# VH-VL binders against q6nml5, part 25

Target 1, 200 residues: q6nml5
Amino acid sequence: MFSEVEMARDVAICAKHLNGQSPHQPILCRLLQDLIHEKACREHGFYLGITALKSIGNNKNNNIDNENNHQAKILTFPVSFTCRTFLPARGDILQGTVKKVLWNGAFIRSGPLRYAYLSLLKMPHYHYVHSPLSEDEKPHFQKDDLSKIAVGVVVRFQVLAVRFKERPHKRRNDYYVLATLEGNGSFGPISLTGSDEPYM
Below, E stands for the ipSAE of ESMFold2; O stands for the ipSAE of OpenDDE; V2 stands for 0.75 times the mean of E and O plus 0.25 times the DockQ between their complexes.

## First folded at step 11 (VH-VL; framework fv_olinvacimab)

Design m5 (at its last look DockQ between E and O 0.73; V2 from the best seeds 0.00; counts 0 for: pae E 3.6 > 2)
Fold by ESMFold2, look of step 11:
Structure m5 (fold): chain C 200 residues (1-200), chain A 122 residues (1-122), chain B 107 residues (1-107)
Amino acid sequence: as target 1 above (200 residues)
Amino acid sequence: QMQLVQSGAEVKKPGASVKLSCKASGYTFTDYWMHWVRQAPGQRLEWMGEINPSGGSTNYNEKFKSRVTITVDKSASTAYMELSSLRSEDTAVYYCARGEYLEYWSGDFDYWGQGTLVTVSS
Amino acid sequence: NFMLTQPPSVSVSPGKTARITCRGDNIGSYYVHWYQQRPGQAPVLVMYYDSDRPSGIPERFSGSNSGNTATLTISGVEAGDEADYYCQVWDSSSDHVFGTGTKVTVL
């Protein structure tokens, strides 16, 4: 689900990147970098963009003044802002592009969601096709002459389950999604090309 | 900060059992499977088994299935591995590692404990 | 039972490129993950899902996987890259298979 949410972060900036002027631009730049590196959070999903800055508070961690080393000091500012987010949820109908075909299923990318797994068991009437004797035939899943799921194909699917993966030591969070083509929602490969954004 | 802290080194006699621990912190313990992987001196890594802390489901490498028991204590965010009927070839460093599980799919081992040396004297 | 075979060793001069192969039947239909293990230390994930690099791993690490061979490539090799490297796949229900390992020596 797309949302617009209010969020707050403590933004750290090296004092040498300020010259006594308003710190708004350096703080915004660092906030954007921090959000891009974090990628997502459990509460709101993927960060898509900052839509408004609400406030920038006074700096913190400046209670002990080292006048001999002011430019090496790290200044921390509490920032309040509004952010556009995307939180995948069970039942969502999404579109995405197949990025990897495995013997037991496929991984689909839908915008910031890189890992939507579609198991072969969730592909009614499809079977895995790969000949080790033919280098020109790439692995894929086939239902009939016109229905093929292969790398590059756009697929419409429903979300069965969502898991948030925390990677603080790697400084990026992520979401994993279990996908299905089962049901009456006209799921499967579609004629729309080049789109891997969620459409709901 | 994520940590997997394992219990200390052990020396055992052949025929004994050992029970190792792996305490997790810095993430939601029940969201990830815990795996046990061992490495004999100079040898490759060898997967022993896994547990889903949420429900206690386990899967074991057939090589160890009769001798290995993996359990969890959810309130302590701790996984345990017990290996019975120890032999000299069980001398190895034993690692716990965190892994992802999706229905019908298993991912990488993205974080590892420091390892516990178990020595089985002949 | 699925088997992953790696060369036992690769020697490379500083600044050159090391290529570490992992061979298995139709390994291109699996995701391959790679681990670096320095002497006396725990393994560290350095590549996952064939070609994705964890944060903190230099861009000079890259991976590929096609046909019967997956490859971890380290360009601009540095002394700190000297380690054992293992590939790994999930091959069936719960079997996690590691490769035989490759010792990279920087001379």
Scores: ipSAE 0.344, ipTM 0.721, lowest interface PAE 3.6, mean pLDDT 84
Fold by OpenDDE, look of step 11:
Structure m5 (fold): chain C 200 residues (1-200), chain A 122 residues (1-122), chain B 107 residues (1-107)
Amino acid sequence: as target 1 above (200 residues)
Amino acid sequence: QMQLVQSGAEVKKPGASVKLSCKASGYTFTDYWMHWVRQAPGQRLEWMGEINPSGGSTNYNEKFKSRVTITVDKSASTAYMELSSLRSEDTAVYYCARGEYLEYWSGDFDYWGQGTLVTVSS
Amino acid sequence: NFMLTQPPSVSVSPGKTARITCRGDNIGSYYVHWYQQRPGQAPVLVMYYDSDRPSGIPERFSGSNSGNTATLTISGVEAGDEADYYCQVWDSSSDHVFGTGTKVTVL
């Protein structure tokens, strides 16, 4: 689930941002921005944060042409760093908050995971309850014991399937998870209130 | 740099069949469902069907189910759509589109081909 | 048979806000996606899962979905926003359903 991985990236920064100082901070900032924008990769999962900057290589730019305009010069540094990552896998037990109730299931968010889909077919004994005429009743799934899966409810679930998705136009990459409540009854709504942090 | 490239325009007579192709690149072909969507002149987008390139499973719009066949060649990362018994009302631009799909859930179409005009005329 | 209804047209002046509605029975219980189609071009995804923007789509595009209406909102409308816009959902019984489409004209 959670790992620390070593990665290497080329980081481009504007020379004007250095202002005669060490490139360490600007490089770190740019790297973080890039990882945040990318969000995830197939190999490592979601990027959660940089834990260490291991090394900064020399500027790779050979373009000497515009030495007179230091303000517009782009510098590219090879950077080695470690990153904490989250990679959901089949069989993982997670918990998250219901963000959307659909006609056929619910979407759950768990930490960086935005799209854990819990199908009605994978929540035995639940049925969909919707009263369009009642403003007080939100759509939800309900079990015979009156337990409810509704927006804002924290649900413990098992990962049934994982899909990595590369989005168009450099959209943030993402993981989709198929969730299930099937099992020995240990999955479902929990009384625990909290953030969207992934829990084991 | 993901893209879908479709075959060229087609002109067919009523009663004939047409088979269009959609070549995918820049992503793992089997990880996404491929859809076919058409648009008659001045009309809305109309979903025709989908295929899972991994297993070959298909779903069709009931409107076209009897006339449409969607297939894939995984080795070529290419999807195909064959429409038979063509009629004038089948004149449209046909699009292939990559679909976001998870078991028991279908999502958006994030990449589209450039479209293929099929003209059916006597 | 699930149906999505959009206004045929929306006219807006540059810099103003355009709102494109997509109506369907209990559409709030669906995720709605939106596509922009400029004349002679293929559709482009501009909003997915009600309110998420693809990269490259300006922040002036936003989406909402509740009750029987989903809405695509374009603030600070520009000439380049002139296009047809389609909403779309998936229903197990109706498969993928597109809205009737809305032509946005920038005056």
Scores: ipSAE 0.568, ipTM 0.832, lowest interface PAE 0.8, mean pLDDT 90
ESMFold2 (binder alone), look of step 11: mean pLDDT 92; pTM 0.942

## First folded at step 12 (VH-VL; framework fv_olinvacimab)

Design n0 (at its last look DockQ between E and O 0.61; V2 from the best seeds 0.71)
Fold by ESMFold2, look of step 12:
Structure n0 (fold): chain C 200 residues (1-200), chain A 122 residues (1-122), chain B 107 residues (1-107)
Amino acid sequence: as target 1 above (200 residues)
Amino acid sequence: QMQLVQSGAEVKKPGASVKLSCKASGYTFTDYYMHWVRQAPGQRLEWMGEINPSGGSTNYNEKFKSRVTITVDKSASTAYMELSSLRSEDTAVYYCARGEYLEYWSGDFDYWGQGTLVTVSS
Amino acid sequence: NFMLTQPPSVSVSPGKTARITCRGDNIGSYYVHWYQQRPGQAPVLVMYYDSERPSGIPERFSGSNSGNTATLTISGVEAGDEADYYCQVWDSSGNHVFGTGTKVTVL
């Protein structure tokens, strides 16, 4: 589910990086870096891009760096902005490119979602194919003569489950999903030159 | 802030049992598998089993299945591993580790406890 | 019964590249994870899903996996990289299997 949401962050910047210019550009650059590093949040999903800067508040300098004898080297600014986001949800129908074929399933990438796991148990009528005797054959899943799931194939799937992975200390998050081809949604490999890169 | 804190070292006689604890903090305990992995002196790491803390379901390495029991106390965010009928070869450091959770898939161990030494000697 | 075999040791000069192999039958059809362990310490995840680095692991660590061999590569080796390294997979029996371990020595 793509959305555009209002968010706020306290942005920390080294005072020496304010080189006599307006603080807007250094603060915006740091905010973007912080969002790229964090990647996602539980409430809104993956951050795709900042769509508008709404306000930059006054510096919140209530902690002083006391170990290098240079007080107030780190400044923090409250920033309000809007952000385009993508939140995976159960029931979503997505398209993505197979990045890894395993003996028991495949991992698919769909834009910022790097880990959509499609278990063989969720691929009706497919079977694993790997011939060690053929140098030309890559591992894949086969349904019939025309339906093949292999690295590089674009697959239409439904999200069966969503897991938010949180690393609070590192402030680096991710989403993982369980994919399925089961059901009546025309799921499976599709014949197109797909793009799984998110739009900003 | 994320921590896996294990109970202290144990000394046991052959034939006894030991129950080790692993207290988790700094993340949602029920969203991740908890694993137990041991390492005898000078040996490789050896996976013993796992538990889903949400419902308490377990999977064990067949080597230990008859002797190992893994449980959780959700309210205390604590996992336990009990190993019975101890032998001298069970002398090892025992680790708890947080595991990736995708249904029908089990992956890497991204956080480890400090380890608990269990010594089995006569 | 899945077996992961690593060389017992790898010696490398500072600044050079260490390559640590993990061999297993058709290991390319599994995701491989790698751990660094210093003496008396818990393992630390240094590579997962073949080639992804956890936060805090420098770019000089990289991984690959194809056919029967997965490889952890450490470029620009530093003295602090001296440790034991283990590969690991989740096998078809539902077990997590660790490799035999490789001691990296920086000399």
Scores: ipSAE 0.663, ipTM 0.837, lowest interface PAE 1.5, mean pLDDT 87
Fold by OpenDDE, look of step 12:
Structure n0 (fold): chain C 200 residues (1-200), chain A 122 residues (1-122), chain B 107 residues (1-107)
Amino acid sequence: as target 1 above (200 residues)
Amino acid sequence: QMQLVQSGAEVKKPGASVKLSCKASGYTFTDYYMHWVRQAPGQRLEWMGEINPSGGSTNYNEKFKSRVTITVDKSASTAYMELSSLRSEDTAVYYCARGEYLEYWSGDFDYWGQGTLVTVSS
Amino acid sequence: NFMLTQPPSVSVSPGKTARITCRGDNIGSYYVHWYQQRPGQAPVLVMYYDSERPSGIPERFSGSNSGNTATLTISGVEAGDEADYYCQVWDSSGNHVFGTGTKVTVL
């Protein structure tokens, strides 16, 4: 689910970047960098972008670094802003692209969500197909109607479970989703005309 | 800062049991599986088993299933591994490791304890 | 039993590229993870999900996995890269299987 949330943060910027100008742009840039680095939080989900800068307070700290060490003065501003977020929730219907086919399921990417896992146990009537005879054949799941779940295929799925993770990996914070094709039959591989982007 | 701290080195006689501990900090203990992996001198890493700290469910390597018991104390954020009927071949460094998981999938080990040397000698 | 085979050793000169292979039947249908272990130290995750780098791991580390072979590539090898490297998968029996290990020596 997409939302717009109001947030408040302290933003630290180097005084040298102000050049006598408004701190608006430097603050916005730093804030964006911080949100990009953080990527997501448990409460709001993935940060997609800042929609508005509501207020900038006065500098909280005058960290005057000793003039002798040529250390740049750091200014800290309390900032109120609105941010567009995406928080996957149980029951959500999403679309994503298969990035990896495993022996027991597939990993799907959907927009900012990099780790949606679709287990074979949650894709009724599909079976794993691997051709040992051809190194060029990629493994995939196949249904009787010849529908295929393979790398690069766009799949519509329902969120069964959501887990927020703080991991020491490239991404500090991320969401894992358990996906399912179970339901009214509307889930599964879809054909996209034009752009292969599964998530806007 | 995430950290796994293991108990100290052990010296045991053949036939005895050893129980090692692994204390987790810096993260929600129940959000990740805890694994035990051992390494005999000059040998490769060998997975022994895992536990879900949330429910206490365990899975073991068949090789050790009859002799290994993995448990947790959630209140102390500590995992334990007990190995019984010790043999000289059980001499190894034993590691606990945090593992990523979903309901139907298990992933990498992103944090490791410092290791505990267990020596089995007559 | 799922088996992962690695070359026992790889020697490389500083600044050159080291390639460590991990072979297993249809290993491309698994996610492969890699661990670095320096002498007397615990293993450290250096690659996960075939090609993803943990925080703090230099970009000169990369991974790939297809067919029957996964590969950890270390470009611009440094003295500090000298270590044992292990690949790992979660197999269909529910076991975590480690490779035989590769000792990387920087000449």
Scores: ipSAE 0.828, ipTM 0.937, lowest interface PAE 0.5, mean pLDDT 92
ESMFold2 (binder alone), look of step 12: mean pLDDT 92; pTM 0.940

Design n1 (at its last look DockQ between E and O 0.66; V2 from the best seeds 0.74)
Fold by ESMFold2, look of step 12:
Structure n1 (fold): chain C 200 residues (1-200), chain A 122 residues (1-122), chain B 107 residues (1-107)
Amino acid sequence: as target 1 above (200 residues)
Amino acid sequence: QMQLVQSGAEVKKPGASVKLSCKASGYTFTDYYMHWVRQAPGQRLEWMGEINPSGGSTNYNEKFKSRVTITVDKSASTAYMELSSLRSEDTAVYYCARGEYLEYWSGDFDYWGQGTLVTVSS
Amino acid sequence: NFMLTQPPSVSVSPGKTARITCRGDNIGDYYVHWYQQRPGQAPVLVMYYDSERPSGIPERFSGSNSGNTATLTISGVEAGDEADYYCQVWDSSGNHVFGTGTKVTVL
């Protein structure tokens, strides 16, 4: 679900990077970098962009050595802002491009969601095709002569499960999604202008 | 701070059993698979098996399936691996490693314990 | 059974590029993950899903996978890159299979 949410972060700035006036621009720049690095959170999903900067509080970490001319100090500011987000959910219908074909399924990218896994077990009537003897025949899944799922193909799918992944050591998060084509037959490869080729 | 802390080194005689532990902290234990991987001196890494801590379901490498048992204690955030009928070729360092969960898929091992040396000699 | 073969060793001068190969039949139909293991230490993930770099791994590490060969490439090699490197896949039997390992020596 797309949303606009209010969030808060403590933003750390090296004191030597301030210009002596209001610290708004260095703080905003660091906040953007921090959100891009973090990518997503469990509560709100993927960060799509900051829509407004609501407040910047006073520095939280005053250092006793404020006059140290050889040591950079770290200043931490509490920041409140609004952010556009996307949180994938079970039942969502999404479109995405196949980025990898495996012997047992495919990985699809849908905007910020890089890892939507479509298992062959969730592709009714498809089978895996790979001919090592034919250079022109790349790996794919085939249902009939017009329904192929291969790298570059746009696929319409439903979200069956959502998994939040928090990598160790550094805060960089992701979402993994289990995709399905099961249902009333509207799911699968799509033609955007009546052709079988994906659009770029 | 995330940690996988394994039990200490073991010295065993052939025919005995060993039970190793791996205590997790700093993440939600039941959101990730736990794997056991061993490495004999000078040899490659060898996957032994996995457990889903949420429901306790396991998958084992067929090589070890008759001798290995992987379990969890969810309240202690701890995984265990027991290997029975030990032989000299079971002398190795045994690692626990965290893997992501996604139905019908299994991926990389993104965090590893420090390893436990098990020595089997007669 | 699925077999992953790596060269036993690779020697590289500092500042040059090391290329570590992992060969398997149609390995391009799998995702390949790579681990660095320094002597006496646990393995550390350095590349996953063929070409994704974990946080904290330098940009000079890159990966590729197509056909029968996956490759971990380390450009601008430093002394700290001296280690054993293993590739890994999840095979069609549900096993995780590691490659034979490559010792990278920086001379």
Scores: ipSAE 0.717, ipTM 0.866, lowest interface PAE 1.3, mean pLDDT 87
Fold by OpenDDE, look of step 12:
Structure n1 (fold): chain C 200 residues (1-200), chain A 122 residues (1-122), chain B 107 residues (1-107)
Amino acid sequence: as target 1 above (200 residues)
Amino acid sequence: QMQLVQSGAEVKKPGASVKLSCKASGYTFTDYYMHWVRQAPGQRLEWMGEINPSGGSTNYNEKFKSRVTITVDKSASTAYMELSSLRSEDTAVYYCARGEYLEYWSGDFDYWGQGTLVTVSS
Amino acid sequence: NFMLTQPPSVSVSPGKTARITCRGDNIGDYYVHWYQQRPGQAPVLVMYYDSERPSGIPERFSGSNSGNTATLTISGVEAGDEADYYCQVWDSSGNHVFGTGTKVTVL
C-alpha cells in the first residue's frame, strides 16, 4: 500500500555548502540521499520520495569552539518532512515483471520491490518447462491454457507474506514478498508493456 | 555490526563426537537460516546442513545426515553443530554462515564465522 | 547429484580481466552466488543472485549466468584479488552445492 508518512530526522550538512544560501536545498538533497541509500524501513516500507519539507529546526551543534580547525563545520538540523512510501502487505494485489525463472519458481520485480518470489507451489496448474532442445526457448512455467510465466512477462499476483530484510551487507534494506496466483483466476500473466512500477 | 563467532579448535579421536557453537550478533537471529559448511585441507567448501532458528527445522546434506545434528538456542542466539562417529576425513575447518531465505527459497551466505578447526587423529 | 565445475586455476596480469566460470547442467535455472576466500580466511560473499554485488565489493566485479555456465568477471584485477573463488547454488534436492573452486593468481 502507498502512503504518505510524516518523518523526523536529523540532517547533517557541511557548512561550506550553505554559502549564505537557504539550507532548504542542501537539506533536501541530503535527505534524499539518505533515503535512497536506506531504501526502506520496517515501519514505513520503501521510500519513494519526499513530498514536503515541513520544518527545519535550528542547528543542534553549538560547537562554537571549533572556529580554528579548518575542518568543515558540520551542521545538524532537525527536519520534519513527509515522504511517500510503499509498504507491501499481505493481501495486496501487485503487478510485476518476471526477472528470473528458477527450477521451483520465479522472482518478480514490482516497482521498488525487487524480490517477490512466486513459488511453483503457489502457481496452481502451472508446470515448469525446460526446453533443452531450443537455445531460443527460455525456461518458463506453463499452464494448460498455454499461458506462460517467463522472464519479461508481467504477472499480477497477490502478496501472501512479507519479510523485511535488514541487509547492510547487500547495500540496502529490502522487502521480500511471497507471491501467489491462488484465487479466483484473476492472477497470472497479463498483457502489459513491461513496467517495473508497482500496480495495485 | 553483524558477527558470527565460533567456538575454538577441537582435537578428537576417531569415533568420538564434536559439538561446535556459533554465536550470532547484530541481527535478528530468527530472520535468517544458519548453515554449517566445512572445508577439508586443500578441498572445496562442503555444505553440511541448515537450520531455521525460528522453528528449529533442519535440512541436511545426505552425506552427513546420519551423523550431523544442528540445533539452536534462541535465547543465546547460538547455533550448534554436532558431528558424531568422527573419522580422519572429518578433519576440516567448519564454518557457520548466515543464509538468506524465504519460505520456499534459500539463497546466499552473506556472513560467515571465522571457522573452527576440528582435527581427528588417533 | 548437482555438480559445479570450475577451472582449477586462472592466472591474470594486473589490470587485466579475469573470468571464472562455473559450469553445471542448466545452471541458468538457478541463482548462482560467488565467494572469495583468501588463504587462512573465511569465505566472503562477492556476488549473489547471479549479478548482484554486496556492499563493499567494487564495480569491477560482475556476474552472469545463462545456459550451463555462470561467470564471475573481475576487471582491472589487483593483487588483492588473488584468492580462491567458489560458486554456489541451491539445487533441486535442497542442497547447497559449491563449485570445485578456482585459484586466481595475479602475475
Scores: ipSAE 0.820, ipTM 0.929, lowest interface PAE 0.6, mean pLDDT 92
ESMFold2 (binder alone), look of step 12: mean pLDDT 92; pTM 0.937

Design n2 (at its last look DockQ between E and O 0.58; V2 from the best seeds 0.00; counts 0 for: pae E 4.3 > 2)
Fold by OpenDDE, look of step 12:
Structure n2 (fold): chain C 200 residues (1-200), chain A 122 residues (1-122), chain B 107 residues (1-107)
Amino acid sequence: as target 1 above (200 residues)
Amino acid sequence: QMQLVQSGAEVKKPGASVKLSCKASGYTFTDYYMHWVRQAPGQRLEWMGEINPSGGSTNYNEKFKSRVTITVDKSASTAYMELSSLRSEDTAVYYCARDEYLEYWSGDFDYWGQGTLVTVSS
Amino acid sequence: NFMLTQPPSVSVSPGKTARITCRGDNIGSYYVHWYQQRPGQAPVLVMYYDSERPSGIPERFSGSNSGNTATLTISGVEAGDEADYYCQVWDSSGNHVFGTGTKVTVL
């Protein structure tokens, strides 16, 4: 689900970047960079963008102007802002593009969500198809009606489970989603192409 | 700082057993599978087995299943690997490596111990 | 048993591009991970899930996987890239299988 959340962060910027101007733009830029780097949190989900800068507090650093140290003075501002977020939840109906077909399932990308896993066990009536004789044939799952789940195909699915992982070594925090096509028949490949939007 | 620290080098005779340890720090021990991988001199890496520290479940390479036992002490954030009926061919550097635990997939070893040399000789 | 075959060696000049292949039957239906191992050191993850880079791994490292071949590509090769490289998969039997290894030599 998409939301706008209010957040507070301390933002550190180099004083030399202010050039005597308002710290508004440099702070916003730094904040955005930090959120992009962090990518997601357990509480709010994926950070999609800053929608408003509500307030900038006073510099917290009692930086002793040591005039002698050519070290760039770092200023720290308490910042209140609103951010658009996406938090996948159980029961959500999402759509995404198949990025990887495995022997036992497929990984789907849906907006910022990179790891929606659709198990073969959760796609009834599909079977795995591969051609060992041709490197040009891409593996895919196929249904009796000849519907295919292959790389590049857009799939509508329902979220069964969600997990958040902090993964500093993997460059980003991420959500993992277990996906299913089970239900009233509304899930599966759709004709829409080129969209990684998480919601219809 | 995340680290896997392994026990020291071992010298054993054929037929003996060896038990190696791997102490984890800097992360939640139960959130990652722990694997054991060995490498004989000049040879490729060889997977031996894994353990889920949370529940203690294990999977072994069939090649070693009869001789290897992997355990954990959660309180000490330490994984162990015991290899019995040692042979000269078991001479190798043994590594512990962690893998993120997820119910529906596993795969990459993102952190490794420094390795432990086990020498089996008469 | 799933088997992964790598060329035993790859030689490359500094600044050039090295390509290390990992071949396996239908390897494209698996995620491939890559490890760098320098002499006397433990392996280091340099690529996971075919094409994802861990933190600290430079952008000159890239990966691909399709059909029967996965490839680790190192552009702008540096002397520090000289090492053994191993591909690895988690197969349908629950085993982790490593490739035969490739020694990359920087000339």
Scores: ipSAE 0.783, ipTM 0.910, lowest interface PAE 0.5, mean pLDDT 91
Fold by ESMFold2, look of step 12:
Structure n2 (fold): chain C 200 residues (1-200), chain A 122 residues (1-122), chain B 107 residues (1-107)
Amino acid sequence: as target 1 above (200 residues)
Amino acid sequence: QMQLVQSGAEVKKPGASVKLSCKASGYTFTDYYMHWVRQAPGQRLEWMGEINPSGGSTNYNEKFKSRVTITVDKSASTAYMELSSLRSEDTAVYYCARDEYLEYWSGDFDYWGQGTLVTVSS
Amino acid sequence: NFMLTQPPSVSVSPGKTARITCRGDNIGSYYVHWYQQRPGQAPVLVMYYDSERPSGIPERFSGSNSGNTATLTISGVEAGDEADYYCQVWDSSGNHVFGTGTKVTVL
């Protein structure tokens, strides 16, 4: 589910990076880098982009200048902003491009969602095809009606489950998704053209 | 802050059994599979088996399947590996390591214990 | 059985690039993970899912995997990179298989 949400972050900047510059530009650049590195949060999902800057408060002077670095002063600014987000949820219907074919399933990318796993057990009527004698024929999953799921194929799928993965010591998170082609929707390959953006 | 703390070194005679422990802290124990991997002196790493701490299900390397038993104590966040009918070839450092996977998804081993030396000599 | 073969050693001058290969039949249909093991220490994950870097691993480490060969590449090699390196996959029999290992020597 796409949303636009108001968020706040304390943005830390090394004082030497403000020399000869307006503080708004370095602060916004740092904020964007922080959000890109963090990737996602549990409540709102993946960060897609900052849509508006609401405020930049006075610096908190949160400093670590006890370092053996002559210019190690850190300035911290509270920033309020709006952010476009994407939170995958069970039941969502998404499109994505197959990025990796394994012996037991495929990984699909849908925009910021890098790891949507589609198990072979969730691909009705597909079987794994591997041709080690023909180096020009890549591994794929084949259905009897000539439909195939291979690297580069766009697949429409339903989200079966989601998992939030947190790495708090590095402030880096992710969402993982289990995908299925089972059910009454029109799920399966829909193009040989690659796409890594969510459709729905 | 995550830790896998293993039990201390063991000296055993051929034919005996050894039971090693691996205590996890700093994460939710039941969210990650626990694995046991050994390394004989000068040799490659060798996977022995795994356990899902949530339900207790196991998978073993066929080489060890008749001699290895992996268990957990969920309340103590501790995994155990018992190897029976020890031989001199079982002299190795034994590691615990964690991964996370969903059915048919293979994971990486992102955290390892410090290792436990088991020496088998008569 | 699934077998992963690595060259026994690679020698690299400081600042140059080390390339460590891992060969297996159709290894490109598996995710490959890489571990660094310094003498007397436990292995440390340095690459997973072919080309993803864990937190704390410098950007000079990179990985690739296609066909029958996966490669761990260390650019700008430093003395601290001297270690044994192992590749690993989860095979179709449910085993986690490690490669034969490569000793990287920085001269």
Scores: ipSAE 0.279, ipTM 0.708, lowest interface PAE 4.3, mean pLDDT 84
ESMFold2 (binder alone), look of step 12: mean pLDDT 92; pTM 0.935

